# VHH binders against Fructose-bisphosphate aldolase 1 (cfxA), part 7

Target 1, 359 residues: Fructose-bisphosphate aldolase 1 (cfxA), of Cereibacter sphaeroides (Rhodobacter sphaeroides) (p27995)
Amino acid sequence: MALITLRQLLDHAAERLQGYGVPAFNINNMEQGLAILAAARACDAPVIASRGARSYAGDIMLRHIVEALAEMYPQIPICLHQDHGNNEATCLSAIRHGFTSVMMDGSLQADMKTVASYDYNVDITRRVTDAAHWVGASVEGELGVLGSLEKGEAEAEDGSGAEGKLDHSQMLTDPDQAVEFVQATRVDALAIAMGTSHGAYKFSRKPDGEILAMRVIEEIHARLPATHLVMHGSSSVAARLQDLINAHGADMPQTYGVPVEEIERGIRHGVRKVNIDTDCRMALTGQFRKVAMESPKEFDARKFMIPAMKEMEALVRDRFERFGTAGNASKITVIPMDDMAKRYASGALDPAVATAKAA

## First folded at step 18 (VHH)

Design t4 (from s3 with S31T)
Fold by OpenDDE, fold request of step 23:
Structure t4 (fold): chain B 359 residues (1-359), chain A 121 residues (1-121)
Amino acid sequence: as target 1 above (359 residues)
Amino acid sequence: QLQLQESGPGLVKPSETLSLTCTVSGGSISTRTYYWGWIRQPPGKGLEWIGHIYRTGSTYYNPSLENRVTISVDTSKNQFSLKLSSVTAADTAVYYCARNPEYYEGYFDYRGQGTLVTVSS
């Protein structure tokens, strides 16, 4: 089966009666891929396979991993997505290497540390969108800076994260500006800044509306009901996983992530893509530690990875079920990128944004 | 108030299939947040997780029992069921149906009172 574009997948998710979200899981190695697709098969769920800004395995390896997965699971639509691209070259390189979707993170400058101006963001995102759409690839944009509202700081993920203190106005996507941004760039999906951050240490307490601003998503959805919204840094960092890790030789401090019920809330308000990485990391390393501690004579990596994969698979299945992703893979016929390109060219996929009243 | 109630025969012959049903009241089995599962406690032993099911019919089983266990859900009756095939004396236990707020084993916020199932000729 051909790889599916983000736009096609998210359109499908939005068009369903109940609407659903699709988790985007990071894939860095074979085992992660296998765990995800095993879950996908079990749940009949489409998959977003996400590569972070800096790839552990590299674009070539990841592409071939995903191609292998696609061959092994021909019934499962897989979107190969490049996460947090920092410039045009990065995004286009991904497309050249078979990515069907790219994120241009213009919320930051190309150094992935400096907060960018709105104009910078619009310009670079638009350029990437134009180029990607010419060949049928999808583009995710980002408006606002991801980070902790408690600290006024961002957490770095794969080298991407704002440095210094941030104002809340920078860390919360402006709903009115979102309308303008989507119209100007014509992105296929919009990442929203609303208090989530990358990593395990997202919140110092169970989050409420003050530090996890789900209202921002709701407000944007009201203005852009046809625009696919994306939640970043949306691992839940469950106590169970923390306990799993800490019971087996680790000493990670207590932390809090995004509650699954809040993600579900987002999905009811236009969220169609949900980025999850930390939870998967914790599942894998937790079981690794468990095996290491309980089987001190074991040295076969497979004996570590099998339990680790099962733990991750269970997590992935949970998200497929909770987000409504499950049961949808079989309902999707993948559209080739060349055909998507034609759709873009015709204007059929242009944002449905109200025309600015001529002042 | 949410209530779970197990029902089924208390005696099963060896090699036969153990069948139990859980009736849920005071809440809907179709709720998106929860999974519905079975656990058991053999005499003198700790609790063992059997498996659970989601409203969609998706199941997750204890690997040690996977080949013998079938869990099903009937949303119209607000019930879910357990079948355990090829039972032996080792399957004698108090069986509990439970609600799980997580997809993982051993985590439940509600459970039934339990029903003793004895495997004997």
Scores: ipSAE 0.392, ipTM 0.754, lowest interface PAE 1.9, mean pLDDT 93
Fold by OpenDDE, last read:
Structure t4 (fold): chain B 359 residues (1-359), chain A 121 residues (1-121)
Amino acid sequence: as target 1 above (359 residues)
Amino acid sequence: QLQLQESGPGLVKPSETLSLTCTVSGGSISTRTYYWGWIRQPPGKGLEWIGHIYRTGSTYYNPSLENRVTISVDTSKNQFSLKLSSVTAADTAVYYCARNPEYYEGYFDYRGQGTLVTVSS
């Protein structure tokens, strides 16, 4: 079964009477994939499978995992997405390996550490978009630098993260600039910088509008109502999961993530993709630890992984339901990438240019 | 303040269907935030999760009870219900309706006072 592109999936999400969001979950191993698709089947939800750490399973293994999942769950549209590509070669390599969607993170230079200029970002993202669209693959861009508004710093995850001190102008996507960026690059989705960061330690307190700038999403949506917005670093890092982990042999400091209700707010304002990784990690490892502690004589990996998968599945199902993703898989007929390429070539998928009403 | 109240017969015959209704007040079951579920506590035993339902009608059941359990929601009445078929003495318990803020069987932020249901001939 053909994998679905990000653009098709997010268009569907936006076109529904009640627009919905699609969580993008990282897949690093078989167990994560199985948990996600089990939840998807149960909820009739389409799936964005995002590449996790490149160095863990590798592109070949991940591709085959997703292919296996697609075969096992033919009724579920699956988008295989490359997260935080750093240059053209990386993005195109992903497409060559079966990814139907790629993110060109031009907010940083190719080293994935140095903050890039706007012009750099536009140029490299446009090049990737042009190339990807030739073959029908979707492209996510990023404007602004992800990081903590409290600290003025980014956290590195999987090799990607700005180094040094950042000012808020760098860390918050400018709404007016977003309009220009989308027009210039023709990206299919736009990642917004608004104070989220990767990892579990996003906030030092329950976030409010000062450190989680949801207003930025609202302002951008007002200017770009047809553009699919993406929230990164949007794990909620629930106290329950922290307690689960810490009660069973861990010592992670208290932390806060993005409240689910704020994500839902985002979805009401044009967010169609929500990146979630840390929550899944915590669910898996928390339950794994529980088994380890409660069953000290157990040595069969399956006895650890089955409960771990169940915990992750529950989390995934929650997100499918809360974001409105549930019930939509069966409504989607996957369009092959070749046909998507034709649509791009025709201009049918070009960003809507706000016709300045001539006063 | 949110209140949940169980209602239904306190006595059910073996092989019959146990039916309970939970009436919710002080909050709406139509909200996107919560799941609505049932738990029970047999005499001398711990709490057992039965299942829950989302506002859309999506259900999740305890695998041990899945074949016998039906949970439904009536948004117009702000109620949700439990049906447990083919009951035996093992189904004798105090039954609680509950609210879950997460899709997790073991986490409830509110629950009713509970109602005793006895299965006896």
Scores: ipSAE 0.413, ipTM 0.763, lowest interface PAE 1.9, mean pLDDT 93
Fold by OpenDDE, last read:
Structure t4 (fold): chain B 359 residues (1-359), chain A 121 residues (1-121)
Amino acid sequence: as target 1 above (359 residues)
Amino acid sequence: QLQLQESGPGLVKPSETLSLTCTVSGGSISTRTYYWGWIRQPPGKGLEWIGHIYRTGSTYYNPSLENRVTISVDTSKNQFSLKLSSVTAADTAVYYCARNPEYYEGYFDYRGQGTLVTVSS
């Protein structure tokens, strides 16, 4: 089965009687891939396989992992997505290497540290979108800077993250500006800045509307009801996983992530892609640690990784079910990228923007 | 307050099907947040996860019991049930219905008081 583009998948998610969200899981190694696809098969769920800005295994290896997974699980649509591209070359390189979707993160300059101007963001994102659409690849854009509203700072992940103190106006996507951005760039999905950050230490307390601005998503959805919204840094960092890790040799400080209920709320308001990485990391390493502690004589890596994969699979299945992703893989017909290119060229996939009635 | 209550026969003959129902009060099974499942504790042994069901009807079973276990949900009655076929003496246990906030074997935040089911001729 050919890999599916992000646009196809998210359109499907949006058009169902009950719209659903698709988790985007990072894949860095074979075991993560296997765990995700095992869950996907079990749940009949499509998959977004995401690669971050920096690669653990490299693009070639990741491509081959995903190709292998696609061969092993031909019934599961897989979107290979590049996360947080920093410039045109990076995004196009990904497409050249078989990625069906790319994110151009124009919220930051190419150095992945400096906050970019709106004009910069629009220009570079538009260029990437134009190029990607010519070959049928999907593009995710980002408006606003991801980071903690509590701290006024971003957390760096894989070398990407704003440096310095940020104003809340920079960290929250402006709904009106979002409309303009989507029209100007024609992105297939829009990442929203609303107080989430990468990593495990997202919040210092159970988040509320002050530090997790779900209202921003709702407001944007009201203005852009046909635009697929993306939640980044949306691991939940459950207490159970923290306890699992800390009970078995780790010393993670208490932390809080994005409540799954809030993600579900987002999904009801146009969120169609949900980035999750930390939860998977915690599941893997937590169970790995448990095995290590409980089986001190064990030295076969497989004996550690099998339980670790099982734990991650459980987490992934949970998200598929709760986000409504489950049961949809079998309902999707993958359209070749060349045909997608034709659709883009015809204007059939241009954004439909509702003009906000001036209250 | 959320309450779970097991109901069903306390005695089952070998080779027959064990059938239990869990009635949930003080909360809705239709919520997206939780799985609803069954665990058991044989005499002198630890807790064993049997399986659970999501509101959509998706089921997850212990592989060791998968071929004999059926869990179903009735959202209209706010109930879910367990069927375990071809029972033997090894299936004698206190059975608990439970709520699971996540897909995880044996992880639950609420459970019933439990009901003893004895398999005997």
Scores: ipSAE 0.290, ipTM 0.697, lowest interface PAE 2.9, mean pLDDT 93

Design t4 (from s3 with S31T)
Fold by ESMFold2, fold request of step 23:
Structure t4 (fold): chain B 359 residues (1-359), chain A 121 residues (1-121)
Amino acid sequence: as target 1 above (359 residues)
Amino acid sequence: QLQLQESGPGLVKPSETLSLTCTVSGGSISTRTYYWGWIRQPPGKGLEWIGHIYRTGSTYYNPSLENRVTISVDTSKNQFSLKLSSVTAADTAVYYCARNPEYYEGYFDYRGQGTLVTVSS
């Protein structure tokens, strides 16, 4: 019942005849975990279970939640991932607690607010990959600062990210730097800045390729075809979820997320991991509010949580289907961490770079 | 040009099963983009979502109907179908097959011309 590493899972996603993407869902409690795994079983989909930057449940609780889920759903590969690590200690602590994947976010300094230099990012990310790969764990890095091209500013999500005005060059990853970064750090996956922002209030107008800078994804993938790209800030912020919340006591202004069609476009061009948190939290919160308003005498927390879990399950099933994740869990044989460590040590997983004249 | 064409009996006896097929032409139901579904409009009333299905067979149903409804997809024929069991006069309606870019009810961006199904002895 070994947890799958991110590297193995995303390699599998890239190597299929029709490449697919894997949604990475934040799990903060038992109910989210149950909803996600019920959807995964229904879709035969592997799962990335993420600890968000805010560490709501904490490493120990989340490790045990995920271990229980793996025992309940032994047919489903689960990658336990720590998102937006702010320093080496945070990343190594997660690995010590059983995480098979960590993210070192060296695009920000340890405060998770101050934009860091490229040299800082390379140095701290390489330190994490060196340590993680010795024990077979995967590492995601980040190059560029996530922020909306429409707004020219960033918003934090789950306690991580720069906030305030950014210039446009900070919000788009330089493909030449991406090649250099991957070679220097040996990351297994790379989060890139492409114009998405974090938070529930993402865009003031319906986004398209004009404001998502999908050209950056295409160029980087052409240069780094074996390096798996990650989309952050990629929740769709579905109109139904906003309507559900607002009909039941909230006052959220109209906003737009990343259309699922644009996420699918990213997947076709090398995105393999798609981070999703806001949509899930909105689904849960909306159903909580609905029960509270429609059944004002209800006091049993389970009566609030059961409909919330059903709403989340429906959303999660859709993402597994649309990203092409569905149908793949049964095709995976998990490689133990010790064997992944041997693969890193042999050089078999070293970065591969395509030339400017090659695909 | 995408075309959705409903077919099936226009008259169904009470307690029997209403059965309709939608044939899709000018597009493929095997793409990752869309759900394929059924809506109906009873006489003098608004549109009611019945359910929809994804190319893989994954379904979402209106909870008020889910114990009587089955939606199926046959990607090799580019068709999907509706079966509604144990019908009563309340199931008399114009039935439309439709395309939905979302997993949830309430948004259909393209639909057929509809077919009247009358439940009567």
Scores: ipSAE 0.415, ipTM 0.784, lowest interface PAE 3.0, mean pLDDT 85
Fold by OpenDDE, last read:
Structure t4 (fold): chain B 359 residues (1-359), chain A 121 residues (1-121)
Amino acid sequence: as target 1 above (359 residues)
Amino acid sequence: QLQLQESGPGLVKPSETLSLTCTVSGGSISTRTYYWGWIRQPPGKGLEWIGHIYRTGSTYYNPSLENRVTISVDTSKNQFSLKLSSVTAADTAVYYCARNPEYYEGYFDYRGQGTLVTVSS
């Protein structure tokens, strides 16, 4: 079964009467993949399988994992997505290895640390978009730098993160600039910087509008109603998971993530892709630890991973349901990338021309 | 303010089905954010999660009760219900309907006042 492109999936998500969001879950191993697809099957949800810039298992292994999953779950559309690509070569390599979607993170230079200029971002993203679209692959762009508004810093995970002190103007996507960016690059989805960060330590307190700028999403959506928006770093880091981990041998500091209700708010305002990794990590490792602690004589890895997978599955399913993803897999007929390429070539998927607001 | 109110018989005979309804006011059960469920507290025991339901009809049950429990939702009435079949004395408890902001069991941010259901011949 052909993998689905991000563009097709997000178009479907946007076209529904009640638009829905699709969580993008990181897959690093077989167990994560199985947990995700089990959840997807249980609630009839399409899947975005995401890989960060740094690979745990490598592109080949991940590809084969996803291929295996696709074979096991032929009714579930799976989008294999390369997260936070740093240059053209990385993105094209991903496409070569079967990724149907790539993110060109031009908010940073190729070193994945240095904040890039707008012009740099536009240029490199446009190049990637052009190349990807020629073969029907989807492209996610990023405008603004992800990071904590509280700290004025980004946290690096999986090799991607701005270094140094950041100005809030850098950390919040400019809505007007977003319009220009989408027009210039023709990205299929736009990652928004609005105070989220990667990792478990997103906020020092329950976030409010000052440190989680959902308004930015709303403002951008108002200007780009047809553009699929992406929320990064959108794990919620539930207290329960923290407790699960800490009760079983860990020493995780108390932290806060993105409230699910805020994600839902985003979805109501054009968010169609929601990146979630930390929650899955916590679910998996939390239960793993529990087994380890409660069954000190256990040495079969399967006995650790089965409960871990179940916990992750439950989390994933929750997100599918709460984001409206559930019930949509069966409604989707996957369009092959070659056909998507034709659609791009025809201009059918070009960004809608922003009607100049009559002054 | 969100309010949950349990209703149903306080006495059920052994082997019969316990039926309760929760009426929600001050909020909609159709929201995407929450699960709606039931918990109980037998005399002298701790709280036990029974199960909950999502607005879409997806149900989650305590494995220990799964075969006997049915939770349903009526969005038009802003109600959800519990059926527990084949009751025994062990099912005597104060039953609470609850709102769950999280998918996992045992967590609720609102609950009803509770209703005592006694299983007795």
Scores: ipSAE 0.318, ipTM 0.720, lowest interface PAE 1.6, mean pLDDT 93
Fold by ESMFold2, last read:
Structure t4 (fold): chain B 359 residues (1-359), chain A 121 residues (1-121)
Amino acid sequence: as target 1 above (359 residues)
Amino acid sequence: QLQLQESGPGLVKPSETLSLTCTVSGGSISTRTYYWGWIRQPPGKGLEWIGHIYRTGSTYYNPSLENRVTISVDTSKNQFSLKLSSVTAADTAVYYCARNPEYYEGYFDYRGQGTLVTVSS
């Protein structure tokens, strides 16, 4: 029943002999929650359940959905995470409502569109971490702005993210700044900019090292081995899901997401949280469209949603397997937030900076 | 480079179990990026996906066959196998083992040479 904090979960992921990643899934409704937790039970996988930036369901509804899921699936640790918080009030309100983890996105100003200065980011993120850690909650920060290196621009998703042309200094996280940022803010996890985009139209060709700056991940991890890295905009845009949607009334041009093997490379180099949203949206919408087209007289919403849930469950099972998350739920004993707060107060969870990793 | 080799009996009696093994060389079935599976081609018909398995034992099966099919993986021998129970003449086909970079059917990128399995008295 107790919700796990992000810090505990990602520490567990990093401390395994072969470290693993944890997919973070947006939950917008009951059906997504049921599909994700059914997959988690099948895979013995812990779950990060995320509130998206627009708060489609709202904090209160999500808390109760997740509490119901925890009751239905008592063996599965669930981290309730608020994504892309725009200010201190949003983050602290989520914690008050029972979220065990929040993201303060100080890479953008409160409008969630305007790129913020480094000093702004440090100041607002530090204020959130100070408050959250007093009560044992985890904080994710972001340094850099999501944007496609191929296009030199950013696109918003779910009402969050910069829009318009960017240059390289805005699209790639500077490792020296990452060290300074983590030391100044004490974030538990750091989202970094590496050339991914939030939008559904991610890449015009299969990305590789030229498009994805995986060296940023490797360099930051070498210097900050105890700070867990987060990939945003990292849906694979699976070909089946594109085919499913396009066969049933959509007109989505061929596009490429982040290949799963590149996500796995990130995990080997310190990525511990991987945000997955676009693929889940496509799974649900694709099956909904299929039923609508194949059964034009159907009007019972359950007949649309049951196949959608099955498609999403199959996708989620794959991500738990490929990221190495599977098999780990039963190995976790949840640490209560009061005890996490004591760990923060003792300094045991303070940032650590390593000397350069041996080549 | 990567090689997939089917092995097993070419003749199976009706109502018995078809059993095949795929031996993988030039690559490891323990990698995180691939599923390992089986497809077949009955005489005069197109290819039919049977199912596939991940290194952890997680499986996806063709719904039309799922109550008769078991796919298993043995990472220590770098092998995976197929058992199809209660066979009939309709199960006569060329069987291929194959590699799939995706969790869903239709995207196999490598396959073996195939082995004919005949179901006959």
Scores: ipSAE 0.414, ipTM 0.779, lowest interface PAE 2.9, mean pLDDT 86

